# VH-VL binders against q8eqq3: the designs that were tried, part 23

Target 1, 246 residues: q8eqq3
Amino acid sequence: MKIHIMIAEDERLAREELMYLLQQENDIILCPSAENGDQLLNLYQEYNPNVIFLDIHMPGINGIEVAKKIRNEFEDKDIIIIFTTAYESYGVQAFEIQATDYLLKPFSEERFKIAMNRIRKTLSTKKVRKPKVDKLVVNLDEKMMVIDPNQIGFAAREGRTVKIHFISNEVIETKMNLKELEEKLSGFPFYRPHRSYLVNMDCIKEITPWFNGAYNLVIKDLAESTIPVSRTAAKGLFDALQGVHH
Key: E = the ipSAE of ESMFold2; O = the ipSAE of OpenDDE; V2 = 0.75 times the mean of E and O plus 0.25 times the DockQ between their complexes.

## First folded at step 17 (VH-VL; framework fv_lerdelimumab)

Design W2 (at its last look DockQ between E and O 0.02; V2 from the best seeds 0.00; counts 0 for: pae E 13.7 > 2, placed apart)
Fold by OpenDDE, look of step 17:
Structure W2 (fold): chain C 246 residues (1-246), chain A 121 residues (1-121), chain B 109 residues (1-109)
Amino acid sequence: as target 1 above (246 residues)
Amino acid sequence: EVQLVESGGGVVQPGRSLRLSCAASGFTFSSYGMHWVRQAPGKGLEWVAVISYDGSDKYYADSVKGRFTISRDNSKNTLYLQMDSLRAEDTAVYYCARDRYKSSWYGMDVWGQGTLVTVSS
Amino acid sequence: SSELTQDPAVSVALGQTVRITCQGDSLRNYYASWYQQKPGQAPVLVIYGENKRPSGIPDRFSGSSSGNTASLTITGAQAEDEADYYCNSRDSSGYHLYVFGGGTKLTVL
């Protein structure tokens, strides 16, 4: 199946450069290009691409805002967004809206190829029926609870105990510490954004800047829980979310 | 009603010039890219040229590049094709066609009825 | 310039299904648009964006793509479908160039 890709770029040369690079790929088909946010929204509705290469700096509504609109309007669609920009400073913002990648202008072929690989990987993982996730067994006072790790939003140390928070807003208390829990969840996308928290990365809705280089995570639970990200954990989190393995 | 009407066709000698016009009505002309497509008698369709919605971008087939000029006057809702140094092989029905988009050019959804250009000695 | 190739002629029995195929390098990365042309008439867009129909085009017309090919399928051919069909796409040699196939004459029997 071909990957349907749409370009949103107001600069003709940049657009052509992307087209040139994309034409070298055999598994993609190019949708009509947009030159601004409004055009993108219209074309998106018509063509429903799998991937958008989106310039942040377009006339009118900026690319980040357009991306947010797309995400909001088409919540059920797993659109892959690759931001393109001449400015490095927007990397964090791109991450906040769960962009798959960030490409700087002028485009390097190497960086483009990396982005394409990420796109393909993302699409392949979505098609793969989530393997029957191994269940987490948690000892409660008088019973053992079998938990689907995918249902966990985050775990938090509260006082002397660790509380596991589910996406459903259900909370259970465990005698396990966060380290033990993290080890048991090693096969799942969990990250320690803070010494007192363990977060399911798949449940991260937003990342917002906080004071002094720290961040806050907004979880996709009913409560839209906020989890702090320490300065020291921030870089690692971004890398983990982007699939960068060190 | 959305409509395109070509005019300016006729019989000309080789080396001469001819200017075609395409009058648009029933839609916002300035919001669409426009194409010229020609068809020689008994032959297939041949793309000739395209112009963006605002006239800023123009592209031509190799067969007409350097001889033909596409232009538009959005205030008059009119598309033009200036044909210079005409050749016998330029003999064709010339169609103007509306692109579905401003500058992306992914289909021609409205066509005129065409105007015949005959280049003969 | 890139080339799009089509069979010059195909036939289909009334009520049957026919597929017209277009082949070219540009079709690896770009959608084809399809045009119907009846004798003495201007072309009419029937399919664009792989499988999108303009308003007024019957649902028996559909589009598909595979590899370096695009296809127009008429499911349940009608007598009025007898026409020349042209595929069109971007030229792979130039981002802003376009190319038509040679056309396919469809006869409805």
Scores: ipSAE 0.855, ipTM 0.920, lowest interface PAE 0.4, mean pLDDT 90
Fold by ESMFold2, look of step 17:
Structure W2 (fold): chain C 246 residues (1-246), chain A 121 residues (1-121), chain B 109 residues (1-109)
Amino acid sequence: as target 1 above (246 residues)
Amino acid sequence: EVQLVESGGGVVQPGRSLRLSCAASGFTFSSYGMHWVRQAPGKGLEWVAVISYDGSDKYYADSVKGRFTISRDNSKNTLYLQMDSLRAEDTAVYYCARDRYKSSWYGMDVWGQGTLVTVSS
Amino acid sequence: SSELTQDPAVSVALGQTVRITCQGDSLRNYYASWYQQKPGQAPVLVIYGENKRPSGIPDRFSGSSSGNTASLTITGAQAEDEADYYCNSRDSSGYHLYVFGGGTKLTVL
């Protein structure tokens, strides 16, 4: 399992320092970063992260008030909040809003490792939340099928029909087009590497070069399937796989 | 070969200005933060200033704040230190140094040879 | 205060072990790095991230830290280890500020 982490930090260098530390960890996915409290609340609602590193001193609504809003108004008791601050005096307030930890700026590797260990321990005792869009309903002729998007490896257009390929090797056909599928899979890490394909980025095993700046993808547990990446989609694919805002 | 070469040192009178340059080669200059560090004759090292990889953030020691300006030109792979209102206490060898990463957590891993600035009447 | 304090001088007999210490409040939260400076030369990074050696630094150099103290240890000191040694860390009094210790002159007898 991977831990989805969002950062809210208005100072660029501090944000980049925290991103650097987080990227040394093998078990995390970075969500888009926020630079103020209002932006954080918007991104939080869109991406539903497991963990927020939240700067107390941001412009607009401050980090304490953001955390109160998440806990009380959005009633999210399970999200892990790590405050970041230059001041030790905020520890009592962090406890009152059920923050898991707080981390003094500038960040140290030792203190960061302690915070990460606490995050991992907390997650091992709680249910791991899924993205806001949990299930996909697909129409098949005379029935509807309920699908877990995490089980999809890729979808491909063949003529006017679309085939959904599961990591279990099962395949279903749908009358839904790839654009409709992509819209319904919002909140999950799907990408269009080619006009005829939609791929689950979490299932990509290998990426190999192809002619004229194109690439081929291999999907986990579907090793006999290769998926083209067009020249125009290649940059976007690599940017999306990084999950890093520069 | 990764190298930093300082230049622009010399003898100047108190109250005058001097501009130091640091030429970088053998690495992607625009990926690294950069520091200036000085050493007065017979004395220890003193940190002076840091600039982020893209030049957007700059920080200074209190002893030089308001008088010195760090800058960089990534198209020329060059770091600068503009030193205004120089004092006798600014007499030192000035080193440029590369931060290991975009954000400094692990030290200054590449240093120049230094350039001497002497402030005397 | 965000000072880093080092003893100004230490001596070690050839082949013996020496520890150079650096003490300051910043070291409770930030790693020290260590620099060797020989006469007429620029500093050279010998230890970073508490205990990591850059490539080319002999394994007789090691680092450690506890509380507000960082240490550089040289086991089996050699004549070429005679130099000034500086610790460096972040300054807890201000954002993105850095501080060097006063330096320790190591003499190998």
Scores: ipSAE 0.006, ipTM 0.430, lowest interface PAE 13.7, mean pLDDT 81
ESMFold2 (binder alone), look of step 17: mean pLDDT 90; pTM 0.942

Design W3 (at its last look DockQ between E and O 0.02; V2 from the best seeds 0.00; counts 0 for: pae E 14.6 > 2, placed apart)
Fold by OpenDDE, look of step 17:
Order: structure tokens, then sequence, then C-alpha cells
Structure W3 (fold): chain C 246 residues (1-246), chain A 121 residues (1-121), chain B 109 residues (1-109)
């Protein structure tokens, strides 16, 4: 199955360069290109690409805003977004919208190849029918609760207990510590952004910069819960989100 | 209704020049790339040239490069093909066609009825 | 310049399904467009963007792609579908250029 790729780029030379690189790949097919955010939105609706190479700096609505709009309007679609930019400073913003990768202009072939590999990896993991999600069994006093890990937004240590927060804003308490919980959830995309938190990466809506190299996560739960990311955990989180295995 | 009407065709001798026109109506002409496509008698379609929506980009088939010039006047909703140094093999019905997009992407969604150009001694 | 190749002629019985195939290097990375041309008429776009139909084109027309090929399928061929069909795509050597296939004459029997 071919990967349908769309380019949004206002600079002709950059667009052509990217097209040239993409043409070297045998498993991709190119959608029409956009030169601004409005065109991208229109073309996206028409062609429904798997991947968008999106320039951050386009006339009108910037690429980040367009990406947010796409994510909001098409929540049911797991579109892969690769940001392209001449500026290094937009790396953080790329993560805020769950971009798969970030490419600097001018494009290096090596960096492009890395991005393509990430794209392929991401697509392969999505096609893999999430194995029948093994259910998490949690002991709650006199009863056992069977939990779908996908319904968990995050877990937090509160005092002597760990509270599991569901996307529905339901909260349950467990006697398990976060480490134990993390181990039980090893087959699921959970990350420890902080010593007191375990977050479902699939439920991360936004990443916002905080003080001293720390970040905050906004969760896609009803409450839009905020979870701190420690400075030490930040790099690992970004790598994990991008599918980089260390 | 979207419509394209070609004109300017006729009989010319080899080495002579001819200018074709395509009058566009029923759509925002300045928002779309335009193509010329020709078809020799009893033969298939041959792409000739494309021009971007604003005329900034022009590309030609090798068979006509250096001899033909595509241009447009958006104020007049008209596409042109200047054909110089005509050859016998240039004999064809010439169609103007509207691109679906600004910069020549995947499809000519509207075609004119064509104008016949005959190059003969 | 790159080329697109088509079978020069195919036949289909009325009400049956026929597939017209186009092959070329450009089709590895670019969609094909398909045009129908009846005798004495201008070409008409019938399929673009792999499997997109312009307004007014019957749903019996569909498009597909595989490898370096693109195909136009007519499911339930009608008498009026008898025509020449041309595939079209960007040139693989220079994507600024366009190329047509040689055309396929479809006869409805």
Amino acid sequence: as target 1 above (246 residues)
Amino acid sequence: EVQLVESGGGVVQPGRSLRLSCAASGFTFSSYGMHWVRQAPGKGLEWVAVISYDGSDKYYADSVKGRFTISRDNSKNTLYLQMDSLRAEDTAVYYCAKDRYKNSWYGMDVWGQGTLVTVSS
Amino acid sequence: SSELTQDPAVSVALGQTVRITCQGDSLRNYYASWYQQKPGQAPVLVIYGENKRPSGIPDRFSGSSSGNTASLTITGAQAEDEADYYCNSRDSSDYHLWVFGGGTKLTVL
C-alpha cells in the first residue's frame, strides 16, 4: 500500500526539493501540493493524505495553526505531520501538535530518510490492529476492576495512593504504586513525565513549555488535565512520542 | 457553465507562424493553470504546454520547446499559443484545457472543442 | 521523456466489467488521470487522483493503482462507454511536464 503524501510549502524551490526527495521513494504517491493553509485544508479534504509535509512559515495562517485545525477537524484520522522550517526554534511547537518529525531547510537527504523511516514505522504500528488490548486488572478493596488501558488518561500519585484518571474524568484509587502500574502497562504507550505521574501518550493533546526546561502536558480528557514534565524526562518523552527507541 | 473556445487554427506552410487563442468563461480564469494538448489526425493525445495561473511558470513538451510559446491574459480570460517554425508534424487539433489546480496537478477537467492546425506545403 | 503505455484496444460485453491499464515510471509516485474521447469530440476527464470522479461521471467508472500501473475500471459497461481512453500523468523525468498514454480503444459488444 502506497503512502499518500501531501506537501504544503509556499517556496517553490523548497517544494521542488522535497518532491525530488520523495520521488526517490518507491512506496509513496504524491498528492497535489498546497502553497498556503487554506489550500492545504481544501486539498486535505479532497485527497485525505496519510502524511503532510508542512511548512511552518506560509502566508496567512501559519503551519502550526493549520495543523491544529486539521487535528481538530479530523480527530478520527491519524494524519502524520512532518514540519518543515528554516528555523530551529520551532521544534517545541512541533511537538505540541504531535508532529512525527521536524525537518530543517535546506533538506538533508539523511534527515529526510530518517523522517521517512519514522513515517513508515508509525504507519506500520497503526495498521497493526492493536492486539486485543490486554485488560488491566486492578484490585479495588473488595472487588477487581477490569480496565481498558486505552481509557486511561493518566495516573498520579496522591499521598499514599495512586489515582487512575480516565478520559471520562472518572477516577479510581489503587494500592499499586506507579512503578507497578507502569510495568503492568508495559505494552501500552505510557510514559513517566514526572516522578508522580504516568501518562498515556495517546492522550496527550498539547505540550507547552514551562520554566527551566520543563513542560506541561495537556491531556485529551474532559477536564483537559495538566501534567508536569520534568526537565530530565522531557527529552525522553519527545523521543518516545517520535518512536525513537533508545 | 465552464467553457473553453479555441480559435486561430488554419492551414499554414512549413516554417510559418500561427497564434492560437482560447477564450475561457464560466470560471475564475486567473485561478487555474492552463494546458495545450494536441491530437494529430487518427493519433493519440499529446501534451504540449502548461502555464501556471499567474503566468509565472511555463513548461513545454520537448517536441515544441523553443518553437512554441504559451501565454495568457487574465484580464481577457484568454490563453494563447504562439507557434513558430511550424512543421508538418505539428498538424493536429489543438485543445486548450483547464487544470484542476493553480500549478498543474492531476487532471484537466475542462476541454475546448479544439481548433485544427494543418501544416502543409 | 517518460512514457505511459496502454493496450491499443480492448473489448467488453454489454453489462460486463472491463479494466484498462496504464503503465509507466511516473505512476510509481503520481496519480493518473483518465480521459474518455468519443469520435469527433473533445476528451472528457473521467477519473483523477487515483479514484476520484468529476461531477457528472457515472459511478461505474473507478480508478486504481498498483506499483507502476494505474487502471480504469468500468463496472457494467454501457454502449455509450465505447470510446478511446487515455491515461495521463506527470513525466517521471521532469514532473513539470505531462505525458499521455497511447490510448485504448474500448469496444462494447
Scores: ipSAE 0.852, ipTM 0.918, lowest interface PAE 0.4, mean pLDDT 90
Fold by ESMFold2, look of step 17:
Structure W3 (fold): chain C 246 residues (1-246), chain A 121 residues (1-121), chain B 109 residues (1-109)
Amino acid sequence: as target 1 above (246 residues)
Amino acid sequence: EVQLVESGGGVVQPGRSLRLSCAASGFTFSSYGMHWVRQAPGKGLEWVAVISYDGSDKYYADSVKGRFTISRDNSKNTLYLQMDSLRAEDTAVYYCAKDRYKNSWYGMDVWGQGTLVTVSS
Amino acid sequence: SSELTQDPAVSVALGQTVRITCQGDSLRNYYASWYQQKPGQAPVLVIYGENKRPSGIPDRFSGSSSGNTASLTITGAQAEDEADYYCNSRDSSDYHLWVFGGGTKLTVL
């Protein structure tokens, strides 16, 4: 586990003392430091730290105002803020913005260790967000492939693997099964016409009858593709093509 | 007590590959980042690459990016440098160095004695 | 991409004081570490942080920094101090990267 920590402190010796204490910890990555509030906001957006040690009394926008901006304007509720100050009078404001702790200067190793323990406990309870993305990412042997779902014509189970067929005639193999792929493509107009197929409804060119109440699909730009539609899926397919979303 | 020993250097033709090893002893290898640093004959020190203590992060100098791969096996206390597509300008003594702390501002506190890599036709 | 700049050579008379300097933008946020290298040997860390010496480094070695400049000072230079000296710090454009200065050859006269 790695903790990305940023320091915002305008006084060089205080900054160096804190950096020295942090560098003794083996589970941290120290981001570039800020010397004022505006610099901190720029670096914060560039480096996305887990933790900020934030001096209240910096030139320009003060640390309390910086913390409010992070919480309210950037809506980052998860970042851990440890205020540093020479004065105890700011403890109430630190509580109001849900700072994890504050440290009085000059720093003590004991208080620093307590703050680090709280940081570690807080991070151990944070939940990892599931991505909600406009694109599909598929792992291939030596690379990841970023896919625009609109370029997928269909996916099919072919033997023991699933293959994604692009409207360009390119084909890739994925480790995902069709259920997982369908879930990752949520929000796009994909339909299961058969247990072995997942089709992009926007790419259907032709629907032709087949024996026993089944149908075949032809995908645009994939003129030799033939995708079966089971008897039980046919009505759902026609309903979806008429503008009813499933 | 604390010791780093490089091996795997030698003479190789341009375009070929070598793999360097660095055997660590006398400290908890898995707690520290590790560096490769090189020095061409008659020249100064050039930082090459760093790997985090658990191997999850790797960073490279622009001169070697895409050709060299740093790795580690913490169960064997060994650091590696895979050098592909070697060029004449890669000729150097290659040092293994221990980070004083993870991403330390406090320097590389233990160095090996180096292993010579010569890239010539 | 940002360099650490050192003078290529300096001289000092035996027993005198010398400063070796290192300049770079990264030194505004990061302190240099200093390495001594004698011919045919691996580098040895002589200063870390602003002015800390590893065990075994004589107290005649000291370090300082101000602005974008770091300095290594040797007071009472001895013959065995004749060596190349390198500063090292993080790259100012990408703090994941490290950079060495070009080195300073110290001659003890």
Scores: ipSAE 0.006, ipTM 0.408, lowest interface PAE 14.6, mean pLDDT 81
ESMFold2 (binder alone), look of step 17: mean pLDDT 91; pTM 0.945

Design W4 (at its last look DockQ between E and O 0.02; V2 from the best seeds 0.00; counts 0 for: pae E 13.3 > 2, placed apart)
Fold by OpenDDE, look of step 17:
Structure W4 (fold): chain C 246 residues (1-246), chain A 121 residues (1-121), chain B 109 residues (1-109)
Amino acid sequence: as target 1 above (246 residues)
Amino acid sequence: EVQLVESGGGVVQPGRSLRLSCAASGFTFSSYGMHWVRQAPGKGLEWVAVISYDGSDKYYADSVKGRFTISRDNSKNTLYLQMDSLRAEDTAVYYCAKDRYKGSWYGMDVWGQGTLVTVSS
Amino acid sequence: SSELTQDPAVSVALGQTVRITCQGDSLRNYYASWYQQKPGQAPVLVIYGENKRPSGIPDRFSGSSSGNTASLTITGAQAEDEADYYCNSRDSSGYHLWVFGGGTKLTVL
């Protein structure tokens, strides 16, 4: 199955360069390109691409805003967004909208290939029925609860106990500490954004800048819970989200 | 109704010039790329040229490059094809066609009825 | 320049299904558009964007792609479907260039 890719780029040369690079790939098909955000929205609706290479700096509505609109309008679709930019500073913003990657202009062939590999990996993992994940057994006062880790949004230390928060907004209390819980969840995409929190990375909806280089995570639970990210944990979180293993 | 009407065709001797026009109506002309496509008698379709919505970009088939010039006047909703140094092999029905998008993308969704150009000595 | 190849002629019985195939390097990365041309008439777009139909085109027309090929399928051919069919795509040698296939004459029997 071919990957349907759409380009949103107002600069002709940049657009052509990207097309050239994409043409070297055998498993992709190119949708019509957009030159601005409005065109992108229209074309997106018509062609429903798997991937968008999206310039952040387009006339009118910027690429980030367009991406947000797309995400909001098409929540049921797992669209992959790759930002393109001439500026390194937008790397962080790309994560705010769960962008898969970002490419700097002028485009590096090597960097492009890395991005393509990430795209392919992301698409393949989505097709793979998440293997029956091992269940987490949590001891409660009088019973043992079998928990699907994928249903956990985050865990938080509250006083002397740890509370596990599910996407459904259900909360259970455990005598386990966060470290123990993290160890038990080692096979799942959990991250420690803060000393008092353990977050399921698959449940991160947004990353928002906070004071002094810190960030806040917005979780995809019903409550849209906010989780703090410490300064020290921020870089690691971004790396983890991008699949960069150090 | 979207409509394209070609004109300017006729009989011309080799080496001469001819200018074709395509009058557009029923859509925002300035928002779409336009194409010329020709068809020799009893032959298939051959793409000739494309022009972007604002006329800033023009591209040609190798067979006509350097001899033909595509242009447009958005104020008049008209597409043009200036054909210079005409050859016998340029004999064809010439169609103007509307691109679905501003550039040259996927699909010529509206075609004119064509105008016949005959190059003969 | 890239080339698109088509069978020069195919036939289909009335009410049956026929598939017209187009092959070329450009089709690896670009959608094919399909045009129907009846004698003495201008071409009409029938399929674009792999499997998209313009308004007014019957749903018996469909498009598909695989590898470096694109196909137009007519499911339940009608007498009025007898025509020449041309595939069209971008030229792989230039992003802004276009190329047509040689055309396929469809006869409805």
Scores: ipSAE 0.849, ipTM 0.914, lowest interface PAE 0.4, mean pLDDT 90
Fold by ESMFold2, look of step 17:
Structure W4 (fold): chain C 246 residues (1-246), chain A 121 residues (1-121), chain B 109 residues (1-109)
Amino acid sequence: as target 1 above (246 residues)
Amino acid sequence: EVQLVESGGGVVQPGRSLRLSCAASGFTFSSYGMHWVRQAPGKGLEWVAVISYDGSDKYYADSVKGRFTISRDNSKNTLYLQMDSLRAEDTAVYYCAKDRYKGSWYGMDVWGQGTLVTVSS
Amino acid sequence: SSELTQDPAVSVALGQTVRITCQGDSLRNYYASWYQQKPGQAPVLVIYGENKRPSGIPDRFSGSSSGNTASLTITGAQAEDEADYYCNSRDSSGYHLWVFGGGTKLTVL
């Protein structure tokens, strides 16, 4: 299974180091990161991660108080919390709020691996939390449309506009460009196989060779639409398909 | 622009006390951990103490634990070192230093020029 | 406290590459930072977080680590690099304690 992990860390270098360590693990998916306690609480509710790596010393509400809110006010006893800090004084509080582990900064590979093993063991003995579906909101003329990203097959720039093609064969136009759309879909398995396309990798049915190391994609239930994969994007596509499992 | 200026050094007899100050400017003092580091004449650097950004955690080298107290006043942008029961081996230049970011694991990126403490009979 | 061990002196010919090493058990778990100190001056941070350079530090300075050893490498050494170099890291006996190595005097020939 894939473990959905969220990082709450306001210091960029510490956040990047933790991301590096996490990316060495083949069984995780990173949720968007939080840089303060309030942002974490919002993202946590939106993305429903299995695990939070939670820095104690963040701006606003600190990590201990965030964990107390999650455990007591939201009554989430199943989420795995790993505290991170430069200071050992919080170790007792971590146990009192049922944290799974407590990691001192700077992180060691050895201690990180122990924490990951403990996370995996905890998940094997508990009911696995599944991420909740996020919604995409797009502007259409005089209304806003709420979209389930799982229903998107692909998006394409067609002339001057971007069109979102649903697996139902419905098509809508959006004022967002592909870069903006990709950013809003960052929690879902979308990939840019070509500068004019954004595809839902979960919806790819067939991949066929094309000229000079390029490929074409066929989307489930959209067999009339073939999507180019540029030579430079092909390796990244295959790497992403091997690392994306649901 | 970022500056740390130590003061309060001098000559004192063994067993006496001395208080060092470090005035900070050019950065948000209350966002960073702070260190004291000393250097005896002709010797290397020795870490002395650290205090967290809000003052809630304080740690000391074994050589000074129980005799020295680090503190900070974030409203005055000032770091302090209270040195009690001074010994001859405490003779050194004392530097204050700022962590690079909010976490102390990224090194001490700004140092003062130091203040000399001489403990002699 | 755990100690960090450095050779007391090392030499390099002008324009050549030198490596200054630092050994200690804590370096298995914690990054070293490196400080340059010229006579009569405060120390200057030259490497942190294993291999990061503060603004204003030339790219001829680089850091690395393996096992219990951290290294500071200066490529194309210049006369102005002549100084004492200290490694610094967490003490393995207490996570919130720091230790400095004994220092390495670099002479540029």
Scores: ipSAE 0.006, ipTM 0.432, lowest interface PAE 13.3, mean pLDDT 81
ESMFold2 (binder alone), look of step 17: mean pLDDT 90; pTM 0.936

